# VHH binders against o26223: the designs that were tried, part 66

Target 1, 191 residues: o26223
Amino acid sequence: MKLLWTSQHIKVTVHIDGKVSKMDVLEAIKTRRSIRKYQDREVPEELIDKILDAAMCGPSAVDERPWHFIVVRNREMLEKIPEVHPYGAMVKDAPVAIIVCCDSSLEKIPGFWVQDCSIASQNILLAAHSLGLGAVWTGVYPLEDRVEGIRRLFSIPEHVIPFSVIPLGYPAENPGTRDLFDPDRIHLEKW

## First folded at step 22 (VHH)

Design AB3
Fold by ESMFold2, fold request of step 23:
Structure AB3 (fold): chain B 191 residues (1-191), chain A 124 residues (1-124)
Amino acid sequence: as target 1 above (191 residues)
Amino acid sequence: QVQLQESGGGLVQPGGSLRLSCAASGFTFSRYDMSWVRQAPGEGREWVSYISYGGKDTYYADSVKGRFTIARDNVKNTLYLLMDSLKSDDTAVYYCARDAFDLYGEFDSPFDYWGQGTQVTVSS
């Protein structure tokens, strides 16, 4: 049974064999959108725990798991992020943000940490969406101005690289889904 | 009101040089990433170059690498494009553009404000 979501009322019903009302993974991937407006509601710590658990379930190069996460709930700190991130204005309005970082001392293969932290970041977005939250990946790495600004603001040591800032909260907007499938990007057998 | 005003365009011979300026007002210039974008007659817009708000990150389209230099002066609120070794293919209207939402934005355009453009013509 599938229900279409609407601009004012989001209805998500997923049918599985065990009759559990959970979002199907393919629907989660296809319906996740960047959310920049949030309700004035706290996000329970239990949901953040679930999201971070999901973030750490991703594969990593030779199982290096180089990621660290900074959970930011303090209003003063959230309000300072836009000072070092030109497009992070919505972060000050979020009840919480997660900063995904690489600890370079955990790298086992040089240069693969970007893929590792990208996987963790996308898992955060999908897990948040599946829990009824909205999130957006605001880019930090590889822009030196942003990396240095975030590192300074949160006292991140030099061997740790801030990768992304992900504000999240209960959504107060519904941008709708987009169908971006392009069969010309698919090549059978060879280019 | 955000305003971007380009200047410095003109007619130049192949191999020549030109310097474009973009005066910015109505926003805190030093807090925004900026780009140059060009449009040749009858063609779509082509991104040319990018500079981050602090100037530490610069990127160039392959077609202009090694010939063009982007710079900014956050005291004068001015964006620059130094163009060397100009070719006929560089003939276009050049726009100063303010980079819009984040790198992973899901909006129609990476730019939210544009200047009026300045014509660069490479001929003779």
Scores: ipSAE 0.472, ipTM 0.789, lowest interface PAE 2.4, mean pLDDT 88
Fold by OpenDDE, fold request of step 23:
Parts: structure tokens; C-alpha cells; sequence
Structure AB3 (fold): chain B 191 residues (1-191), chain A 124 residues (1-124)
């Protein structure tokens, strides 16, 4: 028995056994949406492993790979995240969240860690989507209150900077697709 | 019910100062980022200033940077906007707004609630 999530523009086939049909990279990019509603269903560790593998496959400045990942499944901790993240309400409803962090001691060139962690965060979103999960990127850095809130909550060392909180789960919503292509943002040869 | 009530607006001369207040109720104020937005006659709403829930992060529109100061008292559930060196171009209805913007989120609006506004008129 296949569970089909259909929208006017997106067809996602989810197998009852948790297997998801393969999605090509362009489809994943084009059809990914922020998902903030989740089913009351656990995410298998195997899927998290695949997502984290994908998170670490992106490029980084001079290959510094400054990223660390905190995988949060503890219900109490998930429920506390909204206390320090005003827009993290959905985290309490997710079965798991990944906190992307930068270890500043691994940074080789100052400032590029933001790009590195962004790439990692985006790969998490894409991988999750390709695996039939929903996710959303909730921003932490560079807002100091959020950074310090997450740091305190998860006892993150001072040299490690929390960057993003990404709740994940099987989607309980289908926002549909959107076309964000804007040819006016494309300049040929010169501005 | 979420309520935001602005006060402190009025008529001032150019170069003058005003302090706006926004009384918040119906939600845990200390857990929400807040903004001021304004709407001048014939213009759309313009974001003015942002403050994080703990008050450590503040941002300003270029038009008010260096002149306005956003602050909050989480014990009093009050948002403030200190406006110095007021200009005629600052004439607008000023609204207190609760932020609903998720950085990198896909929300339809950056704000989910705002008050009725308070009129600020800067005129000689």
C-alpha cells in the first residue's frame, strides 16, 4: 500500500514500509518546501544518517568542514527550543531536530563558516525532502539571543556557534510548489 | 487574544524627539521578536526597527539608523521606540508589530499582529 501525497504540482509517493521513491536533484530543489507540520511518526535513524551524510557532502572554504550536528530526539529538549527561538514553535511537534553548529577552531578563513553551515543546512533540507520528510530551516545565527539561547539549552561550548535548527518529520502538510524564477535577476556579461 | 496598543505619538517640530510605547497583551511578550513599522500618507508600510525577544539584537532601517532606538521591557510587556532628530519624512502612523518572520522561512507576512498605530507628525 502506497501513501500518495498529491498536490496540483507535486506527487510524492511514500511506501508504507518507509521507502520513498527516488527523486532527482533538480526535482528535490524545485519542489522542496518548508514543512512545519509533522505526523506523529518517528523518523528512522537510517534516514537521519543519510541526511547527515548529505549535510557533510557539501563544499566548504578551503575544505575546513567546520560543521557539527546535534541530533535532538529528546521530547523535553524539543519542547524547550521554542522558549529560545520565537519561530521555532514547530520544533516541539517534530520527532527530531538537527542543530547545525560551527566549531570556530576549525575555521581556516574567517567568515566563510556561515557559507559552509548554510550549505550543510540546505543539504539537510534537500536530503530530507528527497527521503519523503519535511523540514524547515529556522535561523539562529546571527541573532545573539537565539545563539545564546540555543547554546545555553544544549550546553554548547563557547567556541562552537549554533547556526540553525532544523526540525524534521514526516510531513503533515503540503504547501504546494512555487516558482521563484526571476529572469530580471539574471544579467548577461554585465549588470 | 493578542493585543498591541501604541501610544506616545504627537506633533513635534523638526529636530524634536518622541518616545513611542506599545503595550502588549494576550501572549508571552518576552518570547517574541518585535518590530516597529510605519506608514506615511500615500505610501506603503515601511519596516522601521527590529528587536529580538531578549533585546540583544536590534536592527534599523537606513532611514532611521542613528536617530531611532528600539527597546523593550519584558517585565512590563512594553515595546519602545525612541525617536530623536525627527524629520518631516518621519511623519507617519507608527505600528507595533509582532514578528512572525522565520529566517529562511516561507511565511506570507513578516508580522502576524500589529496595533492600531499612533500618529507621529513632524512639522514646523
Amino acid sequence: as target 1 above (191 residues)
Amino acid sequence: QVQLQESGGGLVQPGGSLRLSCAASGFTFSRYDMSWVRQAPGEGREWVSYISYGGKDTYYADSVKGRFTIARDNVKNTLYLLMDSLKSDDTAVYYCARDAFDLYGEFDSPFDYWGQGTQVTVSS
Scores: ipSAE 0.528, ipTM 0.811, lowest interface PAE 0.8, mean pLDDT 90
Fold by ESMFold2, fold request of step 23:
Structure AB3 (fold): chain B 191 residues (1-191), chain A 124 residues (1-124)
Amino acid sequence: as target 1 above (191 residues)
Amino acid sequence: QVQLQESGGGLVQPGGSLRLSCAASGFTFSRYDMSWVRQAPGEGREWVSYISYGGKDTYYADSVKGRFTIARDNVKNTLYLLMDSLKSDDTAVYYCARDAFDLYGEFDSPFDYWGQGTQVTVSS
């Protein structure tokens, strides 16, 4: 009796076997890695919606929320990104990519949009990871060649600044975690 | 096959100038970011300067900022390093390198192809 309850209780409360059910925030931050190899498997729209919801939950300077997102699933467009991004080769192999942009007309405090879009970009990486996806932040801003190339490719207007391109998909690699903690970077009270 | 060939090194007095060139072949030069890397005698390799594939973005190590200028000619498939106000500490073999590093890479090797190197010696 007790054994049966324990078996059913464990089954109800335990981690879904072979799947990520809910991930602790610290675990997500520590275990997220850049993933550049993806399974030939589509990412459901519902997961992209959850990721973008998470992206928009970040704080921004004076709540300016300057971000816009372009969701790219078209194979031909994904295959063109490496032509304007020398290190975006994995984007052609991803089922989907998200382009994080700043709409400078939404800026309320000049120059803080970089922090704002960085927060949104990192939230995309963490949310994707928590949903069992792999992603990588490919850098665009502040490199003018990349900014101009991505803007041209996606017809992004001049007041909108492409910040990052984030391909994502179900991972086909597992690079493991890294231990990067460095106590010498911590200063108590003063430098 | 990818080939990078540096030239323009030599012996120069402190305060002098040199222009290094790197001829690139075997790949679409204009689609790749490029760097200069140097190695002083008995030391590891040190990144010196970076230029983006279109030439609009340049970065320099603190040790050379204000004295060195990186440039590229995508028509001639040539990378340049213009070195002014040379110091004895600039004595090294200078390598042209093709960048493989992305801004947010993790465990990425920074470069996938290297030239043969050209010797720069700063002494009087």
Scores: ipSAE 0.353, ipTM 0.737, lowest interface PAE 3.2, mean pLDDT 87
Fold by OpenDDE, fold request of step 23:
Structure AB3 (fold): chain B 191 residues (1-191), chain A 124 residues (1-124)
Amino acid sequence: as target 1 above (191 residues)
Amino acid sequence: QVQLQESGGGLVQPGGSLRLSCAASGFTFSRYDMSWVRQAPGEGREWVSYISYGGKDTYYADSVKGRFTIARDNVKNTLYLLMDSLKSDDTAVYYCARDAFDLYGEFDSPFDYWGQGTQVTVSS
């Protein structure tokens, strides 16, 4: 049975109107894009709470849940992030950023924290999108300059590893949707 | 305007060494990651080496690992590539490139600016 994936052009009409239309999970995944331009509009705390709740709902290796989150709203701090993150220029324009960190003291099995924090980061992106916000994953780990830069800037303890910086805001751009499906990447039962 | 200017290329025998330089201007060099890229005749562009803005992170293509060293002087706004034990397969135009790599960026290219390149020819 050849699953004819009919490319149903799900016209995600992002109604810019304030009504958080309930986006289903598949829609959120398929329509999510990196957003690097934001409106001059504050993000309500309630939305950040929902995003952080989502960030903590993912699985983690042996349930270690090593993640910590720094919520940054201070304009001065947001403006400093690009100084230590070459590709974090958009952070200065965001009303808020979440820094995802790993507490290494919570690790039970070394190395899986990257997966854990990745899951948390992706959940942040998806949750943000589902709530009508735009976000982008800016990589920090494993680049030492970025890790140390963020560490110093936010006085992060040595045992805590900055993993990602995720600026969030109401989107001021619409990059459109991408079809990234590649059947050549699917192998049935064997390579 | 962002400018990158490569120099130091030339003809060298197999086993020889070269030092490439890239002079950067028109931007805050110390805030950008940089890469070397090369293009051999009839081939596509190949990433060679990466260095972070502070110089703490360096990465190399497998083809040059152990032979090439990337470095930078942020005071001089200069990127370097030290090439040792050169091989015929290293013959290419070498480009200095400013990284635009947002790891999860949906960018078309990992680099936003390039120099004109410098020719490196390894021949007996």
Scores: ipSAE 0.553, ipTM 0.818, lowest interface PAE 0.8, mean pLDDT 90
Fold by ESMFold2, fold request of step 23:
Structure AB3 (fold): chain B 191 residues (1-191), chain A 124 residues (1-124)
Amino acid sequence: as target 1 above (191 residues)
Amino acid sequence: QVQLQESGGGLVQPGGSLRLSCAASGFTFSRYDMSWVRQAPGEGREWVSYISYGGKDTYYADSVKGRFTIARDNVKNTLYLLMDSLKSDDTAVYYCARDAFDLYGEFDSPFDYWGQGTQVTVSS
């Protein structure tokens, strides 16, 4: 490890109040953008572990927790994703991708797994951003061509449903923050 | 280079039918999702219909649902729009467009290539 200033240099252990946070939650939510260009730089396994821990912290319908995650680092596999996902081209350039899946045998209430896996997917995006990474949620479910293609490519069994493919890495672009607040979408007391 | 060429437009009476086609070249057509987009005079562009690269997924704007059918032939590299029960509100230039969206990717233009358009006019 170098003694130069890096993001790893700011990690400290604080026995009294826990560890120092890198980014405020509201800042992370407001500044997260879809990132499709990545540096040629490995993402440490420790960061992937933190991201997946965050993914599993989301609520789920009746606490069913139907999610499974496939972590893809193999270059050959990443390069094949565009063959079955028309707009997954950036995945071939990512150091890693996470596939969010539903194991339907874990469903306790039919059809709510979509909300469950959406929560996990968004948590992956926010956690990655808070750790200095960029990511994008590329849609799979409910497009049958994409679901079947991803299932075939990664040997996913029929009772497991691929939901999203999320490439991530250190960003090589900065699209900037968008101002999307619209007061007309807010209704007090009634529609 | 990507080329999209629409045909099949014309003048039709209300309640009539038309079949639009779009010949694609310069790319592997069967690897890309496709859409039809229309633009009435003086109006912005309105997405009409979508079909996934394998043809298994189709979606329609509410304004055309039940009346229009999107289809593709990946052997002939051709996209189709079958329009039935046409109304005056369907009068527009219809464009074949190649989708560029990853569903949640946060961009303003979901299409990266467009055809020249074909005019559909519904009038008596």
Scores: ipSAE 0.446, ipTM 0.787, lowest interface PAE 2.6, mean pLDDT 88
Fold by OpenDDE, look of step 22:
Structure AB3 (fold): chain B 191 residues (1-191), chain A 124 residues (1-124)
Amino acid sequence: as target 1 above (191 residues)
Amino acid sequence: QVQLQESGGGLVQPGGSLRLSCAASGFTFSRYDMSWVRQAPGEGREWVSYISYGGKDTYYADSVKGRFTIARDNVKNTLYLLMDSLKSDDTAVYYCARDAFDLYGEFDSPFDYWGQGTQVTVSS
């Protein structure tokens, strides 16, 4: 049984046997959308592993790699996330979520962890999309209520900062693609 | 039904103060981030201030920073905007807005519900 995800320009064929057609990186970037509706279908561990592998392949400041990942499949925990994340309602409907965290003790240069975790988060989104999954980046940091909420919920140590919550699943929506190219944002040689 | 009702607007002299209130109903107020937005005559809507659902996080537009204070009472389902040192440029209709602000979301609007607004006029 082939699940065909048809976006206006991209057909992602997801095989039930776990084989997914690959898309090129530009296609993944351009066609990725936030997905907030998911099928009642489990995400294979193999796909999560691939996503996490991708998440760890991004650059980081002086190669500090401060990121940690909490993979959440427990239904009860997924259902609790919206309680501390006002815009995380879709998390309760996802079969899995990844919480991207920063271990501040791994920081070599202060402040760059935000970029590092952002890269990791984006790679999760892109990898998910390329694998026929839908995901959305729900921001946690730097909002203290959300940071503290997630921290408490998952017993995250004080030196570890939850950064983002990314629910993942097989898409149950197709928001289409957007053209966001703006030549007015491009400056040649100088502003 | 989600309802937001602003109050507390009025006429005030430059340098004066006002306190706006927004009564929220029809949803779990304590689970939503909230914002104040204003619209001056002939201008577009301008974001003024943000407060997180728990009240720990607040942000302000540069134009009001240091003068305005956003607050909330989740028990009373009420959002507040304390406006000090008011200027003529602060004249606008002020709206209470429920944030639909999913950071890194792809929404057309960062807000999903608005009140009717309350008029604030700063004039000598």
Scores: ipSAE 0.356, ipTM 0.733, lowest interface PAE 1.2, mean pLDDT 90

